# VHH binders against Bark storage protein B (BSP): the designs that were tried, part 16

Target 1, 288 residues: Bark storage protein B (BSP), of Populus deltoides (Eastern poplar) (Eastern cottonwood) (q09117)
Amino acid sequence: AHLRLGLVFTSDNNERALQDSGLYSPDSEDSSVDIAGRRFHSGTLNGSSIVYVKTGSHSVNMATTLQILLARFSIHGVIYFGNAGSLDKKTMVPGDVSVPQAVAFTGVCNWKKFRSEKGKLVFGDFNYPENGENLLGTVEYEKIKMFSPSEAPKEVFWLPITKSWYNAATEALKDMKLRKCYSDECLPGEPKVVFGSKSSTSDFYVRNKAYGDFLNDNFDAKTADTTSASVALTSLSNEKLFVVFQGVSNVAGETSSNSRVSYLASYNAFLAATKFINSIPTPRLACE
Below, E stands for the ipSAE of ESMFold2; O stands for the ipSAE of OpenDDE; V2 stands for 0.75 times the mean of E and O plus 0.25 times the DockQ between their complexes.

## First folded at step 4 (VHH)

Design g34 (from a15c with R27F T28D; framework vhh_7aqx_2; at its last look DockQ between E and O 0.02; V2 from the best seeds 0.00; counts 0 for: pae E 18.3 > 2, placed apart)
Fold by ESMFold2, look of step 5:
Structure g34 (fold): chain B 288 residues (1-288), chain A 125 residues (1-125)
Amino acid sequence: as target 1 above (288 residues)
Amino acid sequence: QVQLQESGGGLVQAGGSLRLSCTTSGFDFSDYAFSWFRQAPGEEREFVGAISSWGGSTDYADSVKGRFTISRDNAKNTFYLQMNSLKTEDTAVYYCAANPRWGFTSINPQEYDYWGQGTQVTVSS
């Protein structure tokens, strides 16, 4: 059939990056469809045939919208881009783009009864100035059950990015130049694409340095966002190819009120996603 | 704490079949991707094949595609290498490996933290 790529993102800032690029062309004057309050746009992105949609923030909005996209449109695979926080400033700083190999829900937790030794996050370890008992006790991170048509349901924690698409992204983006400046603000160094990371997804923002360090130390997570694992779960459940591009907008524990750097992060993630999309096969309607 | 043990190696005639097993303990089997590697005397350790943590993605070296099959049995904490149509070139020590930090496959041995001790496979003509 007539298969397209799905491009999904959450925010007005992400959509502005797409619009400001000048790379999107709608298929026709009336090439959008509203379903369940969300607008799905059919067109081309720098010559590649796509359907894009702004989902709204957080995992439930993403999963709901993505399932509609996959059910109502003929989609070959899913490309997500959006902002994320760095959990490791030595590896990634604002403006960089992360292409993770795996993502996990880190907000699906079992708050253990007091004195359970099974929890991974032990609140007493973070008492200041010294360790000790803490009545919050411990939190155990839980696997989720993943359903798919080809396999029995199974418990998973790490949701892997599609290997073939991850590998294609490493080749397509290895020498990519990213945008350094927006308006009168420039990044202090040259932004880069970072491959091979793991990413944490939760419905809460990780602004706390101690918790960010915990995630990095215990899960090897380099970024945190609110959406990436829902893209992975929904795509895997529908047996669709997918890849995630995260623009680093901040570092956990560091403050920033700089909307221009945040937009630059969105724009760089968008550029990476677009370069990847243009590097893979496209439908006949777009190419011939 | 973490343990991987290979078994099922031995002597086999060319054109024959052999099944290797890797039994695991000390970790949650369902979280890990697993790989088989092999090493002949004087050669580098060579990727043979891998299976994802969910079992739906497998990858094989070109030299074994169509002849070798990787599978896993979560109930037994064991994964397997079924080796068919064996050739003398398949003679090597076979190692199983686990990636504790990822649920997906890799061809690079440096990305695997846990290794078995190896089992010898010898294919005679």
Scores: ipSAE 0.000, ipTM 0.132, lowest interface PAE 18.3, mean pLDDT 86
Fold by ESMFold2-Fast, scan of step 4:
Structure g34 (fold): chain B 288 residues (1-288), chain A 125 residues (1-125)
Amino acid sequence: as target 1 above (288 residues)
Amino acid sequence: QVQLQESGGGLVQAGGSLRLSCTTSGFDFSDYAFSWFRQAPGEEREFVGAISSWGGSTDYADSVKGRFTISRDNAKNTFYLQMNSLKTEDTAVYYCAANPRWGFTSINPQEYDYWGQGTQVTVSS
C-alpha cells in the first residue's frame, strides 16, 4: 500500500505542459473521476504515483478543489505548479522558476481610516509590514484564521512552505537547466530556478508597477499570483506537506508576455515540479 | 571534458540502411537529452530527430518520420540513429548533440551544449 502525491495547477497552459511532456501515464482507461465538475486523474508521472487536477484560478477554486482532493484520495503531500508575475526584474524574469519559502494573502484588507469628501478615497495608514502609507488609502492587511485537526485555530499572515520539502526541492533542483526555447523563439537569457523568495497571493492580478513595487519594497515579495497562498492555507489546515513551483510569465507593470513565453514558464514550472516529485521516496502508510 | 564521437557513417545504396552511434566520454549523462542534426553541402544545419532524457519521448523531422528511429542506452552512455529506406537527399554530415535539459525534446540548437565532429553519410542511386 502507498500514498499518492497530489499535483495541482490552475490553467490550460499548465495542463498542456503536462500533456506535451509525455511523462504522465494513467493507471487505466477508467482512472479518472469527476467530482463537483472537476476531473481528478490517477496515474504515474515518470514512474511516481500521483493524482492530478486542474483547479481553475483564484483562491476559492484552488481551496475547494484541493480540499476535495485531500478528502477523496490518500494524499501524502501537495505539489503545486503554475504561473506568476515577477515583482523584481533584478531577481527573476520570464522563464525563471520561483520556489518560495513563504506565501501570504495580500488581498484581504480592512479600510480602517476612510476620509472622504463625497466618497473619495484618500492617502492614509497601513499596518503591515510596518506603519506607513500606500496608494490604496488607509489599509490594514488581515491575518487569516487557520484551522487544523490537531491544534487550536490561530491567525497567520506568512504561510511557510514545508521546510523538509523546501529543502528537498533546493537539493533536487540545484543547477537544473530549464527550457529556453519553444519552436524557433528563445528567451534572451538562461532561465534559472530561484529559491527562498516570498510570494503574494490576491484575487486580482498585479499588473500595476506601483503596487508591484509596494509589495516588493514592503513585504519583500518577489512574485505575485492568485493561488499559492490558497494552496498553503488548505495544505497546512489539513496538516499535509506541500511545495510551490512558480513559472515567471511576466513582470508587473511591463507588457504582457506572448503565448510562447507563457507556455515556457508553465513548462519550466512543470519540469521543476516533476524533478522534485521523482526525488521523493514512495510514501508508505504507517503501521499502527 | 565531455566529448561526443559519431560512428557508423559511410556509403550505402538508395533503399539501404545505416545505424549511427554517438559515444560519450564521461558519466552522469542519464539526465541529458540527445539529438541528431545533419548538414548537406551549401545548406544550413537541419534538425533530424531528438530523444528526451527521463522518459524517452522522441520527435522527428517530417522528412525522416517513419524511416529513422532514435534510441538511447543509458547504461552505455550511447545514443543511436537507425536509418532505414535511405534516399539520396539524406546525404549529409550527421552530428550528434547533447542537451542537459530533460523532460522534453528540443529542435533548437541553442539548447544543446555538446556536439560531435560529424560523420559523413552518402546515399547513391
Scores: ipSAE 0.558, ipTM 0.801, lowest interface PAE 1.7, mean pLDDT 86
Fold by OpenDDE, look of step 5:
Structure g34 (fold): chain B 288 residues (1-288), chain A 125 residues (1-125)
Amino acid sequence: as target 1 above (288 residues)
Amino acid sequence: QVQLQESGGGLVQAGGSLRLSCTTSGFDFSDYAFSWFRQAPGEEREFVGAISSWGGSTDYADSVKGRFTISRDNAKNTFYLQMNSLKTEDTAVYYCAANPRWGFTSINPQEYDYWGQGTQVTVSS
């Protein structure tokens, strides 16, 4: 028997993409297990053995669900696909798929009192029409404590995607063609897979242009979502390989994309994830 | 110990170009936005331009806009001021400065934490 890959995502729309693809086949037996209110599905994705689970948003749901997945199933590695917002429309637009090199919790911070300390994010710097004082004061972003079996806990900001898998993804998806149209609606340009970016994760979705620009300008973050860093942290804490695929659904500060574009982004992320999954060998359980 | 050191200053003729460098040490370069200021004799120190921590945003004084460009190299802990089409009125001591605040757009020198010693730029007619 071969090891399984864990496939995790957050939304019904993501699950719909998986289902609509026709590429998933459940195991012949009871192929699903309910644990802690989550349904885990065992089967194959285009021939590759997987267990997938819809985790829901946000970070805690992803982390707890993924931990259950890793604890209860023989998982070789973790693949995430989902939706994200672009923080830089020059780099990626709705319909594109981002494969980031690293992700970070950008919601971990200390909120400083008014007129007390300088923070990295000073709300007064964003006053309109003129900068000045703001009662919200400043925010200091912080590193998180990362736990792992093999080393002492350490403080980290960026959580790197597994290097070997990232490299494999770049190779496997180098000339990948994504879907441009869904139903009667087409993207204005040819969607593409974007490599090498960094992603911002928080328990709030970034819709604000000023904050989006802030993240882009100061963290070099090109996408924002609510769960990618949870995937990274949980996987690293369990010493599991992992990779992240983000379908870009919208651009921070712009009008939300319609449901078709959003779904197309999800579908493209799913396709990217699937192609990657099919490109990597999984060792036999006997070799463990 | 935090250090900022300017280099590249000198004498140049009007219409010429000069590139200033500011090399930093003693702090995480990527965590700071950086600015250039200048001070002419008898004048107050004035804002020239700034660059965000990853270089995604730049801001310039109106007097230098279109002529001056700020860039940074995080791998070298250095940021630069490219000065083109120099004018006699650009003559000043140029200072590099570090700001821990992100998204900073202030032109107030008092809001910067660290400063270089300055480098003289003289533009002759």
Scores: ipSAE 0.015, ipTM 0.395, lowest interface PAE 6.7, mean pLDDT 91
ESMFold2 (binder alone), look of step 5: mean pLDDT 80; pTM 0.817

Design g35 (from a15c with R27F S30D F104Y; framework vhh_7aqx_2)
Fold by ESMFold2-Fast, scan of step 4:
Structure g35 (fold): chain B 288 residues (1-288), chain A 125 residues (1-125)
Amino acid sequence: as target 1 above (288 residues)
Amino acid sequence: QVQLQESGGGLVQAGGSLRLSCTTSGFTFDDYAFSWFRQAPGEEREFVGAISSWGGSTDYADSVKGRFTISRDNAKNTFYLQMNSLKTEDTAVYYCAANPRWGYTSINPQEYDYWGQGTQVTVSS
């Protein structure tokens, strides 16, 4: 058996960043296999053996694809790179890369009866985190049930990134230089890697400033995406190592970034993921 | 001022080889993706091959895969198209193009802002 790292991402832009890097070399034979309409690619990334797959966006596409990857291939651990929106422009801006310490589903909720008129979101209490007021009305955030082979099912809200891989990423990417310019277009500041944030995942895009501010102020979430918590839940459920790299492509509530900035964010996330992959021990079968 | 200039076109027999060069000036070469397009009489411009600014990954049209190779020399501000096993169907005006905004390979001519004047390649039977 040959152990590999699983490299997962959602979009054509993410795949283009990988292809454009020139760092991926497909295996000379059996370099791809199609499963359930998804193409899994076997090769090396800057010398490290990987299987990569483009999953599509949103929680179900990621979870389904990642479970196929883990069930059909000998995978040591999972590296995700992709795009996210910033919820706090004082902490991170487009071009930056977020390496979260924990991620949560913020789109799993109970919508309760409103206090005023039916069908309106009103200010009210919320149940998670404790002792707050809900600027979006009467919405109760839910924990998600997690299953695993070695323990009883449990309810969890924050899904922690693997401690050892989070620590390895922090060391490997310290003072990392990211791409600032894409052709003649340059970011206004020096892009940077931001560690230790919390991230919000939902199956809707956080484009509304009030909701983005709510997530930042009440959950201490600094980024939002449609995928990272699915990577976390699926990996934890399978007891697999994992880490997440998010390229910041926009700020919630501001005008959409141009396509070059979005690609630059994808490319910077890819660079961070690659540097991390190069920093960890090569996965090997234990043979003496 | 951005300029691209092709060289190396000409007449060649079927089965032969030819190398096209595109020399560039007026910009930072390393920031650009480059491609070759061709246009046969009465046809639209079609993609031939491209090389990215982000590590030199290459992409080719199916009709030329295995026969043509694109490469770049950042020190000389020049990129190349090595054409092997030429066919009469390869007869066309070949254009070099530069994509300053995207940095990735593209088959879409609209994504390339700068173009050379073209060089004629004629493959005789």
Scores: ipSAE 0.000, ipTM 0.139, lowest interface PAE 17.0, mean pLDDT 83

Design g36 (from a15c with S30E; framework vhh_7aqx_2)
Fold by ESMFold2-Fast, scan of step 4:
Formats: structure tokens, C-alpha cells, sequence
Structure g36 (fold): chain B 288 residues (1-288), chain A 125 residues (1-125)
């Protein structure tokens, strides 16, 4: 009877943040159902009716799970929260939350024959100098074909976040203070919400500084993940409202990995998503 | 901008009760989580108890569970620590603290941006 919000995320850290918050209450009956090996949970998040699901990493797991959610449940719109790597430490650092305006697939490419420059590797617009003969080719980024009920299929690169929900998120989160500490470890700076960035999605992790710099310099992408563009494509294809919250867990090209910082990033993304959910006019269960 | 003022401290005999109050200048009082910390002479500041932003969850240090209760009154911009069955080891300066970070209780002092001046609680044998 009540239209619900779909809350999706990929990892155990993301689910742990949700559970540790104490903000989720399962429905009294039929609080979960298993579909295609995925468990969908129906309940309330600080009073707002939701269905949440852990999708697994990478584009296909996200798209498949989200399509099941949209086909089997009455979903008003999709809220994604998860982790991402920063591509520019001058704009965001671990613990921060990115709310992008647009996301794109940067892992869909034509690998074309080499254009020689003194034996250097050329990777599309990416110029990574290496010694020796380059037997690889030039990488050309491709647009994705998008299908929807209301219009003919079209080629798109940037997938825009729903304007009304992006604007609602900027208003709801503009002065938000985020979690700074986990256990005995605290972030060196005050974490913040960063709006208006663009995000890169691929089915590989961006752990190489030169490639991260390339994405920042050539696409103006500030974060990289493995799922946000598949959230966008699937939502847009179904003509559903959606918004993305990315907790920054690392900086591309830095060698430190810290499980507590990754958890803080997950938790901050969850807090931002929850505050947004509570700010939008979605029907809630009410007493007669 | 936000200020905290403690009241209700004093001298009490072991086994007695005391209620501490903390009043805030609350522009977004309902969005803030609140906590009590204490510090005995020569010891580090320790967590006592916390209450979440909406008053739906509380958390306590093991040493005070079952004896102390934290509560909030959003209409008065005030939160409380009801201390029962007081012990001599409860003697300390009690500080109230406000965490503007939404959505959880915290045991970490670094997540509290606003602190009261402290109120002395002395429990005599």
C-alpha cells in the first residue's frame, strides 16, 4: 500500500554501517525475501519505508539486482550509498562524502592500433611515458546505448543524477557534520559533503595514480567506483528517480589501506543517504 | 555558537541519587546527539552515557549500566543524567557534550564540538 524507497549498496562494510546505526527497523511480517540469491529487506529507516539490498560489486551485479528490485517492488526511487576512491585530494579526502551531479562508464572502450610517440605508451588521451616498444593500442572511450520506455535508444556518456533529488540532497545535507572517529582512530580533518562532482565507473579499481590523474584532468572526474554508473543507467532506463552518495575510502595511487577508514567512509555515505531519505516527501506508515 | 550549561552537581552519600541537567542553546537541538563524560582527579576523561539525535537509543559505559539513565527533553533544550545507587568511585567532574553529527551515539570525545564547563559530583562513604 505505501510506495517505498529502494536503498542499494554493494559491500559488507556498507551493510554493517546500516546495521550498526540502529536506524533500521524490519517490518513485522515478511521483512525479507530471497530472489535469485539476493536478499531484499523491507522495513523503515528512521521512519521512512524502504526496501534495501546488498548487490555485490561491479556493474553487472548492481544492474541485475536493481532491475529485480524495480520489477518486484513498488519503488518510488533509488538511493545508492557506497565507497569510492578520490581522484583529487585537493577536493576530497578519506571520510568525505561525494554527491555527484553526473556519472559515466569509463571502462567501456575500443582498444585501437597504436599511434607512435617515441616508443611511449598512449592510452587514448592518457599519456603514460614508458620505455620500449608499445605493442598496445590507443584506448578510445565509448558512449553507452540507453533504452527507456518513453524514447528511442540513444548514446550517452554522462548519466545525470535526477535534478530534483540532487537539489533536495544539496539542501538537506548543506551543513551536515559527518562521523570523524571509529574505535580509537580519528580522521585528521573534519569530513564534509562535497557536491557537484562527476564520477567515473569501471569494472576495475583505479589504484594507479597516473590513470587517476588522467580521469581528473580529462573528464573532470573527482571519484572512481565500480557501480555508480550502473545505478544511473538502470534507474534512467526504468525512468526512476535516483541519487548517489559516495564515501571516500582512499585516494587513487596512495599505498595505504585502512579498514577503519573504509568503514567510516561507508558509515558517512549511509548517514548522508539516510538524512536525504528523511528529507523527501515519501509516504510513511501512519496510525489511523 | 551552541553553549552548554551543567547543573545539579554536589555532595551525596554512597547509595544516594543525583540528577544532572545540561541546558543548550538549541537551534537544531533535535538533530544533536548528547553525552556525559567524567574525569576523576589524576585520571583520563571517560565516557559515561549518550543519547542519539532523536532520543531513540541510549548507550552507557559498563561501570554505570543499570544505575544511570540518560534522557532528553526537546521542548526544554535540556538533557539529563539520572544517577542512582551512587558509589564513591563515581566521584568526578561531569561534563556534558553535544555532537552535531547526525544519526548515532559516540563514545569519542573528538566527535563532540560543544562542551559544558563541568560540574563536580562528590560521593562520600
Amino acid sequence: as target 1 above (288 residues)
Amino acid sequence: QVQLQESGGGLVQAGGSLRLSCTTSGRTFEDYAFSWFRQAPGEEREFVGAISSWGGSTDYADSVKGRFTISRDNAKNTFYLQMNSLKTEDTAVYYCAANPRWGFTSINPQEYDYWGQGTQVTVSS
Scores: ipSAE 0.529, ipTM 0.795, lowest interface PAE 2.3, mean pLDDT 86

Design g39 (from a15c with F34M S35G F104Y; framework vhh_7aqx_2)
Fold by ESMFold2-Fast, scan of step 4:
Structure g39 (fold): chain B 288 residues (1-288), chain A 125 residues (1-125)
Amino acid sequence: as target 1 above (288 residues)
Amino acid sequence: QVQLQESGGGLVQAGGSLRLSCTTSGRTFSDYAMGWFRQAPGEEREFVGAISSWGGSTDYADSVKGRFTISRDNAKNTFYLQMNSLKTEDTAVYYCAANPRWGYTSINPQEYDYWGQGTQVTVSS
């Protein structure tokens, strides 16, 4: 029978971009089902059959929701769209869409022992405005263990996007024109799709410029979010095709863009995801 | 500050029609998502319908789908709720609300920062 595409995102803002587009049509009967407090919607996106779900923010909400999606529905592959922060404003700025080639967890780390069972952590009293040294280089960043049905568990840092879908996205979205204005608020430059970057995922927001610079300098990461590596790990563990579209809503260390620019970033990511979905062949059940 | 003013409420017989208007003084009215909510005596405030500023999408509560229609006139800073085939269950105070943040539709009253004073709609059998 016809396989569906899974469309996942984290927030009400992302869902509003989908709804405001007018491109989604629910199935005529029983177009939604609730599982573990999450609502899964079955319908078509500009003619393509999908199941979409709002997962909630951060890695655990994404992983648990996506695993429910993959276990309970016949899903050909996973398309994620959402927001991210730029770690390099010379590469991408608010309104742009990043299509990363690989993503990694950068929030899994180990502080090395420096003294024999002694030490003190001090929180709060020094956070403003002291110019302390950045000790991130003394933290050991860990690989994570990835499980899958067809191979032995392995330790991985970079989680690659599905090569065929990454390549399809680069072809479908080359020269794509994105939305520049929301009402009378316009981006200062023409927004663009940026391909081939690496992305950082952690369960904290990268708002500190020094940390953002550290991620760019040491990992060549160009965007940061709270979910993309969770999408990647869950998809790879289930041996499912997947691709990630990130709308850039801010630059690490700079004044946050207003709510309209953030919504515009969400909408541009949605537009990119939709163009990709319309470009791939209609999924079909594999022959026995 | 943005102020919202409802008009067009009143008494109507079941099966009749009313058109509510909401006029705002905000600079960014064309950017706002606008919503209608209602509250019957002794009940919680409930969503009626909303219209986005961007994309022009509309959302309606299931109880009013096919009977109520929302529209906006950005040049007049006014938006409307056309109510047809009114039922006695539609009796309530109707509130106009503005969401200045996103321009998208929302069913949650907490996402609306500006509210009108309300206008009474009474539907008699």
Scores: ipSAE 0.000, ipTM 0.131, lowest interface PAE 17.4, mean pLDDT 82

Design g40 (from a15c with R27F S35G D59Y; framework vhh_7aqx_2)
Fold by ESMFold2-Fast, scan of step 4:
Structure g40 (fold): chain B 288 residues (1-288), chain A 125 residues (1-125)
Amino acid sequence: as target 1 above (288 residues)
Amino acid sequence: QVQLQESGGGLVQAGGSLRLSCTTSGFTFSDYAFGWFRQAPGEEREFVGAISSWGGSTYYADSVKGRFTISRDNAKNTFYLQMNSLKTEDTAVYYCAANPRWGFTSINPQEYDYWGQGTQVTVSS
């Protein structure tokens, strides 16, 4: 018996990147198990033993799927790869891969009462019976309660990536050359791996430039997605090692919906995750 | 100081075989994927075959699949193209190329940063 690495991702584009790579080999026996409508695949990724699963997007799908993975399989740690939007095009552009040091839920908030004009946040034009305007007023971001078997419950905002795995990723991926082309189209610049950022997770897509700028300016968040903090919370709650790789598919506020760039982002995140996986020792159960 | 140098080209009759070699220097060979491309007279450069940096996975153009085999020797910093059952349509200048992008094969010449000078292969009827 040996421990496996859990490889999780949300979308068909992420799965297509894995399949297109040709690096996954299913186990000769019992290579898949269906649990709660989700298919878990047991095999090797370039020689490393893994279980992978496509979770679906957003926080609940990820948390539910990852908890099943951790409860039903002997998993040493969790590797996530997926897509994210850039909140700062001076730091990251489409095709790049972000390896964040910490992630937070920025979609868990308290929207307080309507305020006077001074100090307002305005995100949209809305009809309301009183004065005909929908003004956000005061939005307060909330900490979330984290449960774990060995510690009392605590309130937490930033969820840190496992320090040893974050450090291992920075070493394994330094100077990594990423995929630049898909089909006959190539990115205008050389894609790169960016380390040490903070990432924002919410169950809505950050496509509004003003909100993206707000997250960058006030939280120092460089990427936004719908999943990474759910990976972090679930992994930390189970006291499991984890690391996150985000392929940048868009810039918040830009109208680009280029599907080829989205695929390249997925593929580059997959390449980074795979290089990391191949850099760590295969975990084995100790004979105590 | 990156160098790629082809050898093994020449004149061969239809149905014959040739083995091309590409010797490399100036980089960590095992970190690179490699490819072969060819350019026939009056035509654009086309993909022939590639081999990954990990696991030795190979990918071939449909026109050569089953006839050509790509392989690598990490100890010798060399990779090869074994060409069997050659046809007149295989006449071209053959280029070896190195892709520094870890872990996969690529059919896109834009992802190959380093190229050999080319070697002529001529197949006579």
Scores: ipSAE 0.485, ipTM 0.762, lowest interface PAE 2.5, mean pLDDT 86

Design g41 (from a15c with S53W W54S F104Y; framework vhh_7aqx_2)
Fold by ESMFold2-Fast, scan of step 4:
Structure g41 (fold): chain B 288 residues (1-288), chain A 125 residues (1-125)
Amino acid sequence: as target 1 above (288 residues)
Amino acid sequence: QVQLQESGGGLVQAGGSLRLSCTTSGRTFSDYAFSWFRQAPGEEREFVGAISWSGGSTDYADSVKGRFTISRDNAKNTFYLQMNSLKTEDTAVYYCAANPRWGYTSINPQEYDYWGQGTQVTVSS
């Protein structure tokens, strides 16, 4: 029995990228099982043993599905691929793949009266517009309590990607060639893998440019999504290795989005995840 | 604008083989996903098989899996359906279809924007 890699993603576009690759082969026996309405698939991805599952979007769906995966299967570590919005066109544009070094929840907040007392995180406080008409009051970003089997609970804001897997991804994906065209639509530039960025997760979509700019300016966040911090928190809580690959599908707050570009972003994230998976040693039990 | 033209249909006895071809005229053959659908008399159009833009993914209806093979030749702007071990139940008009919006396989006829005119396949016992 080999220890498997867990491959998780949220959407039909992500699953379609995996299916379109032709790289997945189901196991000859017990190739799938349904748990809590979610289908877990056991097989190989280009020769590497995996379990994959489509989780659904947003933090609760991801955390619930990932906890089921980790509790019911022998998983060495978690590889997430999915889509994200860029918060900085100078660093990332649609089609690119972000490999973040850390992720944080930016949707866990204390919303206070305009003249509230000091916030929970000094850098996370905002009052928009600060100078002038402010009808919304003060939003204070909260740290989250992380539980794990071998450590006392601790308060964290930035959730670091596993150092060894982040480094392995950097090595495996340097100079990686990504897909530029899908059907008759091509990206204007050459898509690239971007390393070392920070990512913002919330259960709302960042479709407001001013807020996206705020996240970039105040948190140094370069991408926004609805799931990456849930992957991180659940993996860290279970003391599992994990890594995140984000295909950039749009620029936060910009009007034009394209379904083909969204699929291309999904596919590029899948390509990056697959190259990473094939670059690490086959997981094994110590006494195998 | 993409136009599709089927060829290779005809009469064949049960147990025989036929190869259908679909030739396309249009700008971007290599980025499109392609499929075959069929329609038997008095029935709705049903999915037969599909191939993604890269050729890396193929899908088949359960009724034809193991007997039919879909393939594509980007140099010839043509894709094919190799039909083996034909049964009388395979008698239908076969349509080729192209999905220029999505390069992935789909079993849903509504996701295909371009269709051929159809070619008759008749399997006799």
Scores: ipSAE 0.000, ipTM 0.187, lowest interface PAE 14.7, mean pLDDT 83

Design g42 (from a15c with S53Y W54S F104Y; framework vhh_7aqx_2)
Fold by ESMFold2-Fast, scan of step 4:
Structure g42 (fold): chain B 288 residues (1-288), chain A 125 residues (1-125)
Amino acid sequence: as target 1 above (288 residues)
Amino acid sequence: QVQLQESGGGLVQAGGSLRLSCTTSGRTFSDYAFSWFRQAPGEEREFVGAISYSGGSTDYADSVKGRFTISRDNAKNTFYLQMNSLKTEDTAVYYCAANPRWGYTSINPQEYDYWGQGTQVTVSS
């Protein structure tokens, strides 16, 4: 008599946070099914009925896995948790959790001929070709064409998080305490939940400070990852509710990746996702 | 300031069983994830098994799955490696290791901050 929530994440560390919490209980029968090399798990998370799956990183792995989830299971909405890099250390630092209001693909572009003036955004700071001149041309960021059952196809750059679920997350998490320490090892500041930011998704990791600064300055993007916009596009195309929780594991181009900080970020994102899931009403199947 | 101490090593015949124990000093035992590693003479340290801070997650090396079981006893500040169906290839110095993590296990030795001194396990044919 109820729909399930879809819980998606990319990595082994995300799955360990879920398993190590002790909050997941598999269904007594048919608790998992393998589809296209992916294992889908049916059970409860702290009493809420879910299907969870580990998708792998990058846009295609997320989109294909999520479409299988939505096509093969009765899913009310999609909750993503995972890791992201901060693009603005004044806004958020490692250990924090970002709850973005909108996400966009920043890896889909037209690379235009040298000295093209059609570009609104100019990209190029390479030493190649020779003579110190940037001859690589102009990069124009593309809108994505979004298909859905009830609307004509449209071109969209910013993909909005479901307003009702974004608002519910803001209310549920406003006074949330995140993990700062592992016994005697602690983050330098108190981790916090940051709401209302914009996030950048590409199939390359943003480890270059100049490019991270470019995304912040020109798109007002505060985090970068490889998956969130695929969650958004796939969910919106299927007209499903969704929300994204990003644990900040590094500052793009400035802080080195630390396995302990990366796990803390994953764990804090998991805590935020769980608190959100437990705050929404149990979904019920529509009666006709 | 955290110290780990192994016990329970020794000589055992192939097919036999042995239980290793690792006791921790002075800190909150329930906050740590724990692991066992082993090292044969002339070899690198290899992962054997791990248990999360909550006990809800365990990992094992493929070579020991189904034969070894890791467990913890928070009341005694001790964790264990139950070794069954021992093989001559299991002969090594066994090290217990700890890291201050919340719900995380790892197969990578560099992710563990505290180590015991090691205990010898010798399996004879």
Scores: ipSAE 0.000, ipTM 0.126, lowest interface PAE 17.9, mean pLDDT 82

